VH-VL binders against Cytochrome c oxidase assembly factor 8 (COA8). Designs and how they scored, part 19

Target 1, 167 residues: Cytochrome c oxidase assembly factor 8 (COA8), of Homo sapiens (Human) (q96il0)
Amino acid sequence: APERGAERRDTAPSGVSRFCPPRKSCHDWIGPPDKYSNLRPVHFYIPENESPLEQKLRKLRQETQEWNQQFWANQNLTFSKEKEEFIHSRLKTKGLGLRTESGQKATLNAEEMADFYKEFLSKNFQKHMYYNRDWYKRNFAITFFMGKVALERIWNKLKQKQKKRSN
Below, E stands for the ipSAE of ESMFold2; O stands for the ipSAE of OpenDDE; V2 stands for 0.75 times the mean of E and O plus 0.25 times the DockQ between their complexes.

## First folded at step 10 (VH-VL; framework fv_pabinafusp)

Design V6 (from U1 with heavy chain F103Y, light chain L30Y; at its last look DockQ between E and O 0.60; V2 from the best seeds 0.00; counts 0 for: pae E 4.6 > 2)
Fold by ESMFold2, look of step 10:
Structure V6 (fold): chain C 167 residues (1-167), chain A 122 residues (1-122), chain B 112 residues (1-112)
Amino acid sequence: as target 1 above (167 residues)
Amino acid sequence: EVQLVQSGAEVKKPGESLKISCKGSGYSFTRYWLGWVRQMPGKGLEWMGYIYPGDSDTRYSEKFKVQVTISADKSISTAYLQWSSLKASDTAMYYCARLGDLYDAFWYMDVWGQGTLVTVSS
Amino acid sequence: DIVMTQTPLSLSVTPGQPASISCRSSQSLYYSDGDTYLHWYLQKPGQSPQLLIYEVSNKFSGVPDRFSGSGSGTDFTLKISRVEAEDVGVYYCMQGIQYPWTFGQGTKVEIK
């Protein structure tokens, strides 16, 4: 159900099932943004005659997606949690309540919040450096395997063309 | 340092079930395919199938597809080979072996378990 | 399935002399990515198999220089330039190009 609903909302032209004749002509699909990570997941097609190389590429892409989704989901939650803690701490230091007299959450002004944003970016700098390093490693590997799969598919087309001529 | 340690030898009767184990250590267990190889007494090696422990995706040789189940418990870095009903013809040495990881472009077995001898006799 | 045929199935070698094992596949092992997926394993007496050579000619870590692999297409050879007592056992070739992976029948190497 979530995949069907997401696809209908964001439906790509070639992702429709009625547009899917022999199994190897089906395609990957891109779903709506995940509510925790804000990233669009890819729903991977598994061809019937998947080669060992195609399997490695697919799993590499799947695991990279899961890793990326988890990283940003965790970062979004950490950001929200630390933001509230910072606001609470600064309001307490000022002797102010956590809510206004109308019951709404008390906030800090833009200059005060700038201190939070700078602090958050600074203490998460190393984490984001490791993320970037791993991101490049994964994307280099994906590109490498995409190249190998492309060569495999060209080779298979050439072998079938040569087979027809020789027969 | 990279090791695959298999469970001990088993003596069973036809019709009994069996689950043998292969525990990996010294490496990222969920990042490498793990395969099973059969060697019947006095015979060569036969490929049985593999699993990717990260998502438990399995692939069997057609000969073994119905005969055995390959599984893994990634929380304890352990893969399993199991039979629901053993036959005398299942008497063999069974090896687990590590294949390449997600980033390797080739399929060979670089680390092998010590083997588990399964004897099925009436 | 790709059939792997080894010859000889057994050989006895005088220590210090060379040995040669042939492996023939029923189909080319040259893959579209430019690599050839033929591998060699040694199973010493009472031990599990161990990798010797991967992709025709590449020695695995810790394998002595006296081992070498060669060949292309369907015909491959493992050579031991100077056989030692520790080299006894059964040698297997394996193809990794077409699932399921398949092994040769094995070549038993003994010292005479």
Scores: ipSAE 0.234, ipTM 0.677, lowest interface PAE 4.6, mean pLDDT 83
Fold by OpenDDE, look of step 10:
Structure V6 (fold): chain C 167 residues (1-167), chain A 122 residues (1-122), chain B 112 residues (1-112)
Amino acid sequence: as target 1 above (167 residues)
Amino acid sequence: EVQLVQSGAEVKKPGESLKISCKGSGYSFTRYWLGWVRQMPGKGLEWMGYIYPGDSDTRYSEKFKVQVTISADKSISTAYLQWSSLKASDTAMYYCARLGDLYDAFWYMDVWGQGTLVTVSS
Amino acid sequence: DIVMTQTPLSLSVTPGQPASISCRSSQSLYYSDGDTYLHWYLQKPGQSPQLLIYEVSNKFSGVPDRFSGSGSGTDFTLKISRVEAEDVGVYYCMQGIQYPWTFGQGTKVEIK
């Protein structure tokens, strides 16, 4: 029985753009769009005296960003592959070559491409529903921790003011 | 079942290097922080530091910052505690413990390793 | 660093009698979100520490009802309503509000 070659699932390389913000920056930085996901990565600022809660918020934001990058990188790769396969299949059925007489890549008309988009969306509907659910869950958690960190910062400022009044 | 399994007991001489391990199983290793706690013979518990295995972000107690290195390999769900040069005063039980779910506000140690006894003698 | 002070350091209790352990922090463990980051651990003889109570009063999974935690601000108490032979060990309070996290000295509970 021939060993079914394990289809190497071409997982998009996790090449998070190594955008390094300036060392003296006290702010989050937005990088250029990632080559695969087309999402702009955020470089999160790390405070010198980062609290455990601030650290947790930062980690949750980073993990959510990585999750988004990976999802869209894979989705874009799948879309591009399936689109190309669809175009090739339709051109072949029409008896057309992959290139025009002018040497340009042959394309399908807008109506034929509309069928591809409808089919692609239908096929990936459940995947998008799971993505949306998980996106809301993650962003809810982030928002919750943002609120906690905001309260922590207010409390720390109040404690510092009290200590300055007692001295 | 969620568990942490540590490497076996070590007997070393002063000046030797040592690396002990803590392997997590039954949970998402990158979702939780992992801490190290020292217990000297007949003494209490001492917090050493913790690592986030997802990106290896590490924090140390000031007492241990220069003495040890904490690291992790997320591919095998394993954290490490390392000494470059052991001292007799490093003789202790060392525990790893799981803490802090990424999605909760809790900072307690809910799962502990069995401990690794390190003996440093001349 | 926050200093955690336990009292007593040793307690000898007759089986069936109540026990009480105090833990005092050098700073308030009240957090801005309403939570108090005080935890209790038990280390039984020859075993690893185990979580007993988290956030002052919440019993960890599998902890018997005879254990209770209370307190606020800087003063905390662990109570055992009826001490059993299996309750022998060293109890530690821990603060998790400020890094580095710190433990109390431990309270050794023994049976008479």
Scores: ipSAE 0.786, ipTM 0.915, lowest interface PAE 0.6, mean pLDDT 91
ESMFold2 (binder alone), look of step 10: mean pLDDT 90; pTM 0.922

## First folded at step 11 (VH-VL; framework fv_pabinafusp)

Design W1 (from U1 with heavy chain A105F F106S; at its last look DockQ between E and O 0.54; V2 from the best seeds 0.00; counts 0 for: pae E 3.9 > 2)
Fold by ESMFold2, look of step 11:
Structure W1 (fold): chain C 167 residues (1-167), chain A 122 residues (1-122), chain B 112 residues (1-112)
Amino acid sequence: as target 1 above (167 residues)
Amino acid sequence: EVQLVQSGAEVKKPGESLKISCKGSGYSFTRYWLGWVRQMPGKGLEWMGYIYPGDSDTRYSEKFKVQVTISADKSISTAYLQWSSLKASDTAMYYCARLGDLFDFSWYMDVWGQGTLVTVSS
Amino acid sequence: DIVMTQTPLSLSVTPGQPASISCRSSQSLLYSDGDTYLHWYLQKPGQSPQLLIYEVSNKFSGVPDRFSGSGSGTDFTLKISRVEAEDVGVYYCMQGIQYPWTFGQGTKVEIK
């Protein structure tokens, strides 16, 4: 099965935060919500002596964040578009205009909107199933990389202590 | 089919500039590191450096750090190896190679370009 | 830099006979994450290199069963159980634990 987001060309705007983390930060930072996805991006710390394995973990986490943001940005847009289309269609069926007599946007009540929510969930079930599968695949990979990086860091600290004792 | 297709052979004089290319196809170009390997005439393989095309993050072997520039244009799935001023000692075969993707723990080269022969002589 | 030393530098093998190539590293290739990153490549005449074995003993996809790798620490071996005509070329070991990554000098395998 193709991985979502990894096979698509990035022709649509990606979520971009205007937040700028402090110079010389030693920690990851969580920025404000992205305009399109409503997710908060992580701004990753890059150590000066980053190992090749640490670099792979950071890139994987960054790519997974971008993939997740793109999915929810697209899903939010689809939800908004289909919600408007549903409201428009139901107002037409009731013989009502898109605007009230005061010019405000006409709406449906909660019971009427329940049909939209059921239809949206049903229509998008397969898309969310693929998203969940890909999310677990990515998190499993990230967990393995985190484990390998943890071993690397422990081993390097033990190696450093051993060299100091032997010198 | 996953392929790396390099630009054709080059014959140059010392002091000239050169930019050779490596075009990836059949895979997500921005998800895999891409490296460059030199093979001097009659010699073995030498690692030069790599790039992550998704953000153009590069790392060079110290031997090559000031000799060449590694870059990529992700919009056309193409990586580049570039000299500002060639020397006769740059005469070699140059290979690009794909390293593992974001999900691979190891740094091995699973797909190689066909090579670009660069000849620098007066 | 980690020095990779291959022996022999050249092999002449009768078709159907075994071949064995040694690779020694100047320091242990057991990486700090617990794995050993020693890889083998074959460069056939007039071709670019191709991956044969990764992480000591894992055959890459499409590599014939007659190829095997073994070893640990600083001492590694590539074996070809029965050499065929398509196996001629130069074999390189490579370490992937310390940047810059380095290759052995190569072992040229020829058919008698």
Scores: ipSAE 0.263, ipTM 0.682, lowest interface PAE 3.9, mean pLDDT 84
Fold by OpenDDE, look of step 11:
Structure W1 (fold): chain C 167 residues (1-167), chain A 122 residues (1-122), chain B 112 residues (1-112)
Amino acid sequence: as target 1 above (167 residues)
Amino acid sequence: EVQLVQSGAEVKKPGESLKISCKGSGYSFTRYWLGWVRQMPGKGLEWMGYIYPGDSDTRYSEKFKVQVTISADKSISTAYLQWSSLKASDTAMYYCARLGDLFDFSWYMDVWGQGTLVTVSS
Amino acid sequence: DIVMTQTPLSLSVTPGQPASISCRSSQSLLYSDGDTYLHWYLQKPGQSPQLLIYEVSNKFSGVPDRFSGSGSGTDFTLKISRVEAEDVGVYYCMQGIQYPWTFGQGTKVEIK
């Protein structure tokens, strides 16, 4: 019985953009778009005296970013694959080769491609609905934590001002 | 069921190295922090430090910062506590505990391991 | 470091009678978010610690109604309305507001 080669699902390598912000930066940095997800990764600043709340916010933002990168990397891979298969199938049905007489890659017209996009969106509709739901949940949580961190920072500034007035 | 399972009891000599483990199950290991707590014989609880297994970001109590190393392997949902050179004073029960849901604001230890007894004797 | 002071360190209670344990912190445990990061743990004989109360007054899942936590700022109390034989152990308060996290000395609860 021939060993059915386990189709290595080409999971898009989590290509953490090797963009390293300057070590002395006190700000979040935005990297170039990732080649798979087309999303720009954010390098989060780590304060020297990071509070537990700040740490938790940073971790939540990081985890959400990774989740988002993985989703779009996989979605883009699937899209590219299905698009290519669609083009090949349609060209074959038309009795056209994959290459034109000039040696260029044969393409479909805009109307035929519109059918592909409609079908692709319809097929992936539920997946996008789940993504959107989770995206909102994550971002609401992040926003709430950002509010708490802002309050913490205000409070710490007030305490420092009081201590300076007492000395 | 959410549980933490620690490695078995250890008997060591002074100067030996040791690495004990804590394996999490029944939950997302990267969603929570994992802390270590020491309890010397007949004494109270002492917080040693914690790790976020998602990226191995670790914080120590100053008392333990140079004495131990906390690490984690998220692929097998396991955290570690290690000594490079044990002392007789390291004789204690060591507990791992889960804390701090990534989506929650709470910093309490809600799940504990069964403990690992470490005995260091000449 | 925040020092947590428990009183008493030992308590012998007749079954069915109430018990009260005090925990005092050297600094306020009220945080900027309005939460107070004081927790209570119980370590039964030969067992691991278990969470009883989190954030002063919130009962953890599975904790009997006879347990209650109260307090504010620096002064906190754990109460057991009717002590049962299963309540024997060492109770610890813990602060989670500042690193390092610190425990009280523990209060040993015994049955008379």
Scores: ipSAE 0.760, ipTM 0.900, lowest interface PAE 0.7, mean pLDDT 91
ESMFold2 (binder alone), look of step 11: mean pLDDT 92; pTM 0.949

Design W2 (at its last look DockQ between E and O 0.01; V2 from the best seeds 0.00; counts 0 for: pae O 7.2 > 2, placed apart)
Fold by ESMFold2, look of step 11:
Structure W2 (fold): chain C 167 residues (1-167), chain A 121 residues (1-121), chain B 112 residues (1-112)
Amino acid sequence: as target 1 above (167 residues)
Amino acid sequence: EVQLVQSGAEVKKPGESLKISCKGSGYSFTRYWLGWVRQMPGKGLEWMGYIYPGDSDTRYSEKFKVQVTISADKSISTAYLQWSSLKASDTAMYYCARLGDLFDFWYMDVWGQGTLVTVSS
Amino acid sequence: DIVMTQTPLSLSVTPGQPASISCRSSQSLLYSDGDTYLHWYLQKPGQSPQLLIYEVSNKFSGVPDRFSGSGSGTDFTLKISRVEAEDVGVYYCMQGIQYPWTFGQGTKVEIK
């Protein structure tokens, strides 16, 4: 199956975004932005001799990525939905249609839209605060285990160099 | 409260198949590794293998690699230990144990009550 | 596989007296990440094992203060400062640095 980047040209849910990591990659790699979250997924390399610590770090990074993707996909959908509801409600109050005479979606001016942004941020402040707290917890844990894996890999490389020199 | 509840004791004949279960409750089943430990009659503890139920990624000790299958059904928070063909030497107590989550170190903090498997004629 | 050797294999202790269990590994349990992965479990009669001490000296939740762990490298010790009747059972050390994880043979602790 062909790889396909996420292109943001839809005004409604449609299309198929297929992402396939390279078959011979020996490294983590970063894919195109996800359609819903707008985040770039990391596709993690799984070595054949993966240690239990390496597995734990990979699972932690995978789970953190999934958590982050899910949060922002949900927030982006909520933002878009509430934005359209706000615009629709305010246009209705003004006695205006949803479309301009040119057929384009009617919009509110910058001052009017500022009310939406303020209300959205205010309503979601605690949710974003808890997201940030959980993000720090996850980032600290990832950094901690990255350090552990780095030490493990240094010792393994030293062992390999000693074997090569002994031959 | 965190619990691991295992299926009941089994009496089987050599050559029969068997699937014993370990149901987790009170925690996020898919975010903790789960392992299996064997204790033969009058003997100590032996590590068998583990699974990450979130994606069914499994690891076995070499001693058990071809003898058992470790699996999980995350929709019902249940892990399994399965034999395709039991031997008399499989007679033992089998424990499931939780190994910790993504933030914990490798040790078994919660154990199931054990499942006694008896294989004899 | 890392071989874990416990001594003694059996221990009779009068109540209120101290007990000491030794665990020796066939290679250092100081892992390449800087941590020491040595854990202690207790299996009381008729029960499943329970965690007592993780990473050499850290008492697990609910473990009485009379239990302590110490050691480094290949030599580790579990001490019970004052043995009580509820401490009867088999004590196991376990290494977690090299897969597969392995246990000691067990030390049976009895009263009297």
Scores: ipSAE 0.040, ipTM 0.643, lowest interface PAE 6.6, mean pLDDT 83
Fold by OpenDDE, look of step 11:
Formats: structure tokens, C-alpha cells, sequence
Structure W2 (fold): chain C 167 residues (1-167), chain A 121 residues (1-121), chain B 112 residues (1-112)
């Protein structure tokens, strides 16, 4: 009995954006949309004197970005596969080929595709709810740390001004 | 105190319609999902579905999708479970339960006292 | 559907002795957010179900310290370090990762 090859679930390759910002950049860079997730990656600036709090914020932002990239890359892949399967199934049911007489890829009309979108959204509803929950948690945490970092920077500026007045 | 109070026990005949209620109190009713769970006599728990009262978005188990309708009236903090035509096999205890909010709680943290539905000829 | 399998289905325990209930899922309950969507409920005789443990190991408010949850992926355990008379009832594991949400068969805990 031939060993049914374990279909390697094509995990969307972790598309490390090959975009390298200039080394002398003092700000965050936004890359082009990733080919799998369609999300624009952010390259975070690392200050020379990064505080532990700034480092924690940066790591949290990086991790959240990676999480978003992976989620949407996988979601888009699933969507594309299921969409193609739906189209093929419907065309077959209609007795239509995958290609028109002109050699173009056969497509379904907007009404037929609306059924697919409704079904897809229904099927993936729970997944999107969990995603939204985690998205809010992560963004609240990021916002909280942004506030802390802002306060730290204000405090450090005030200390520097006091030292300059004392000399 | 957070509470769910269900309507009283029902005795019905096959073919009759029924609507039971679950009233929430002590919390923001529109911010929490509310689910229904069936327990047949001497059996385990079965998730039927839930509703988000804020927008009335409803999800069903496939087993119950055609059998029941879940609805809510947010103005009176009440959710409903209804049958158009009862069967003898619908005889069970029905619980409503709060599923929590979007941010933290995806478990049933507060339960109603249950509504016993008896369908007999 | 995800099948939840509890073992044993019945447990008779002497007061003060430990108890352990196993729950297995047919699929992993670990989600991409890092949370595991396994919960434990207790239904005491003649009462509504009540939440004991959420997300494998988190005790719900008011749950005694003698209760503990553990496990990962597909294998989960509820432990009672010292069973008391008030712990009598049916324990259910539940998965909340995929629709429909499904419960285990229940484990009836009785006192000897």
C-alpha cells in the first residue's frame, strides 16, 4: 500500500521582507506590502542608547507585527485555495470548462462569488474573533508601553536640563 | 451581582411553538456573548449556539441551526431560544450562559438556572 | 467536529484522597495567539454547570486551591488534591477553539 505522502501543509514562508533600511536611518521605515500577507512591514529604529523600556516596546511591536504577518499570510493562502476550489466546483457543476473558448480562465459571476464570500466569512468567523481579541490585547499593551516610554523620555529631558543649570 | 434568570419550566405537546427567555442583570448586556446549552435527561452538555446582543450576530451549531432560533432584545437585556414546532426529542434542560466579552472571556462564566422543557403527547 | 474524550466516566473517591480526570481532544486546542481553549465545568447535583478552570490551568474566581488544571495540545488533566463532599458532581471538559464547541462525556465524581 503506497504510503500516502504527508501533504506538507505549505506554511506560508515567514516572508522576512528583504527590505533593508539605510543603516543611518534615525526613524522607522515602512516596507512594501508583503507578497503573502499584503501588509507593509515596519523596520523599527534601534537607538544607540535604547532603554530597557524602549527595548521592551520595540520587541512587543516586532512580535505583534510578525504575528499579524503570519496570520494574514495564512488567511490569504487559505482564502485563495478555497476560492479556487469553489470556482472549479461550480464550473464543473455547470458543465463548464476551466477555460473559456477564448482560452481565458473561466470565472463565476458576482452573485455566485457572493455565496462563496458569505460561506468563507461564516466558516472563519471564530478565527477572526480570536484574532480581533488578540489584536486588541496586543495594541493596548503597545499603547501602554508607548505611554511609559514617553514619560521616561520626558523625565530624562528634565534631568538633563537640571544638570545643565547646575553647571 | 451578575445574574442570568431564565423563564420557568414548560410543558408542551409535539408540534407546538415555544419561546423561552434568559434575562441578564448586573453587567453590560450588549458587550457579552450569550450562549445556549442543551442537556437531555441523564445526558451531557451540548452547545447550541450564541448571540451577541449588541448587533444580534448569531452563530449556531449545525445540529441546531434549523431546529431553533436564537434572538435578543437588548432594551430589556433578554435573550431568547425558540422552536417553531417542538418534538418529543426536544425534551431537555436548556441553560443560557454568558460567554464573556471580546477581550478576555471566551468561556461560560455565568449560567442561568436552566429551563426544563418537556414535550409529551 | 472535535471529539472530547474523558476518562474515567465515573470516579468514587474517599474524602481527603486525591482525584484525577483526563480529557483528550481529537485535535490540538492550541491557537495561534498562544492560548489553549480548554475549559472545565462542574455540575453539582440538581444545579447548573459552573466554571472551574479556563484555558487549561486558570482557576475561576471562588474556585478552591485544591483544584488544578494542566496539559497541552490534546491531553489535559483536572486534579483535585483533596476531595471534599462539596466536590460531588459531574465534571465536563470543553473545547472552544472550533465550532461547534464540544464537551466531554462528563465524569461523575462520587464520595465513598
Amino acid sequence: as target 1 above (167 residues)
Amino acid sequence: EVQLVQSGAEVKKPGESLKISCKGSGYSFTRYWLGWVRQMPGKGLEWMGYIYPGDSDTRYSEKFKVQVTISADKSISTAYLQWSSLKASDTAMYYCARLGDLFDFWYMDVWGQGTLVTVSS
Amino acid sequence: DIVMTQTPLSLSVTPGQPASISCRSSQSLLYSDGDTYLHWYLQKPGQSPQLLIYEVSNKFSGVPDRFSGSGSGTDFTLKISRVEAEDVGVYYCMQGIQYPWTFGQGTKVEIK
Scores: ipSAE 0.020, ipTM 0.616, lowest interface PAE 7.2, mean pLDDT 87
ESMFold2 (binder alone), look of step 11: mean pLDDT 91; pTM 0.922

Design W3 (from U1 with light chain D35Y; at its last look DockQ between E and O 0.67; V2 from the best seeds 0.00; counts 0 for: pae E 7.6 > 2)
Fold by ESMFold2, look of step 11:
Structure W3 (fold): chain C 167 residues (1-167), chain A 122 residues (1-122), chain B 112 residues (1-112)
Amino acid sequence: as target 1 above (167 residues)
Amino acid sequence: EVQLVQSGAEVKKPGESLKISCKGSGYSFTRYWLGWVRQMPGKGLEWMGYIYPGDSDTRYSEKFKVQVTISADKSISTAYLQWSSLKASDTAMYYCARLGDLFDAFWYMDVWGQGTLVTVSS
Amino acid sequence: DIVMTQTPLSLSVTPGQPASISCRSSQSLLYSDGYTYLHWYLQKPGQSPQLLIYEVSNKFSGVPDRFSGSGSGTDFTLKISRVEAEDVGVYYCMQGIQYPWTFGQGTKVEIK
């Protein structure tokens, strides 16, 4: 966006452009993937005369996005860290170094790495079950409030038509 | 179990600043809206405004919009009501109260603080 | 703003007798989500307000069965089937449909 985005681009190290939606947009924006979660954030529009119900829906959607991004960012970090620890542990058990003679990180073959993937899934099974439960709970609640907002807007349209005819 | 504990009574002079607090416990402080209600001596209840402590988003009643500042410090589960320059007409009892969370469709106050009496010397 | 009008402003009741408090709003409290945002609070002497009834007729947790709420649109009633000594205080209705939220003037209930 030309208001503040240009200033950020002027001060950004290495010349990397970052998404900056227009401040006065009348609709939601989808940004680039987050570095850690790999999810695209939604930048939510805030109407001038936001009703209490609309505010609650928007905050529920915002918090759900934050929750989802945090979960996957943490899970990706945990996966990477536990993968490295598994590799190091198996190399140490074999009496091998953490690096090859060329300086590259030593690694395990595909069959050895399959043990890691099985162990990771098993260790994190309950965490992913709770995530799935909470994901469904949040999406049901969002859908419920979206319906309420839709009814509110229909009522407001009918009220506005009635007022217009009385003018 | 769920509690809102407010700071103690204050006696101030006109023109002084004041910040009173409301500490929430026994619940997820950042997930519930928290509001402020004024009760002038011998009078009824008046809505002042609320905050969502998770992101500090605030909304004021128009009457109070420039008179007070509502804020929160989520690291210590505490909300604040603040005046930059008190007037004698600010003498009142001030309550904090918890509203609903993101998953409930309600705007009523289910838990109230004990109140903070603010007296501004004439 | 929505004006909330309570009647009576004061009520003296013989212990064990019923009491009824009316609350009238300047516009409908039925919101587009299908809920009616009318709530009742009790402020006992020297205490903070406490929630009694939410959304017209739902008793809040721990509220005795002798309390009930009814009404629709703009006219609402809080009833106490049998007033006890502990029920003395000021009763407030509140609307939560249009910001800013507004309260009635209060109805002071006393025991004769």
Scores: ipSAE 0.017, ipTM 0.620, lowest interface PAE 7.6, mean pLDDT 83
Fold by OpenDDE, look of step 11:
Structure W3 (fold): chain C 167 residues (1-167), chain A 122 residues (1-122), chain B 112 residues (1-112)
Amino acid sequence: as target 1 above (167 residues)
Amino acid sequence: EVQLVQSGAEVKKPGESLKISCKGSGYSFTRYWLGWVRQMPGKGLEWMGYIYPGDSDTRYSEKFKVQVTISADKSISTAYLQWSSLKASDTAMYYCARLGDLFDAFWYMDVWGQGTLVTVSS
Amino acid sequence: DIVMTQTPLSLSVTPGQPASISCRSSQSLLYSDGYTYLHWYLQKPGQSPQLLIYEVSNKFSGVPDRFSGSGSGTDFTLKISRVEAEDVGVYYCMQGIQYPWTFGQGTKVEIK
């Protein structure tokens, strides 16, 4: 019985680029684009006296970033695979080889590629709609917590000023 | 149903190590914080600390920081409270509780475990 | 640490009568976001604590209408309009504004 080779679903490895910011950084750092998602990861600064609200905001930002990285990594992999399959199928239908006489990878014209893009977008339309809905929900929550943290920081600065005036 | 299920009662000697567990179900385990609360026999509630299971970021009360270790395994939706060396004074009921939604601005304990009784006797 | 002081520590109530528990904090529990981080828990005999009231006056899901919370700043009150046999237990106030989170001493409610 032939061992059905388990088709290793090339799950994009969750290898967020291990860009390590300098240890003494007091700011968020932006890493290079991830090789799978093409998104730049952000390394979030952790304050020494991080408030519960600041912590919650940081966690929400981190989780949202990971969610985005995974979505786009998978989407880009699917896109690349389906694009290659489309090109191969069309070349075969034309009786053309995968390589030109010059040894270059055979390509389709812009019109044929436009059909691929249209079909790909149509096929993935619902997936993109769900992504967009969740993206707005997450970013709204982030913005809300950013506002709360901003108010907290203002209030803490005012309390510190009052304490310095009373001494 | 959202629930926290803790490990069973423990009877230990002074100097022994102990790790008790709290398993979450019915919700996204990585979306909420988990806290630990101690209740000594016939006494009130004491907050010990909490963990964010998503990345295991942990905060302790200063009273408990050196005494216990809080950890989590998100793959099995389980949080832990650990002692390296138990004392007779660690005899208490220990509760885990769910607190805070990642997407909501609340900081109360809405779901509690059934508690784990730890008895440390010579 | 914020000190939470409950009064009384014990209350014996006739069924159908009202009960009132006070909780005082050593500092204001009003936060910069306009919310007050005081919560009430009930621990029934032999059971785990359960949330009753969050943020001073908001009833948690499944909490009977006879429970109410009020207060501001440093002074808070839990009221039971008509005490029932099922209301027996220890009531705790808790502050959630500053680490470490701290509980009141508890108020034991008993039926006469």
Scores: ipSAE 0.759, ipTM 0.904, lowest interface PAE 0.7, mean pLDDT 91
ESMFold2 (binder alone), look of step 11: mean pLDDT 90; pTM 0.915

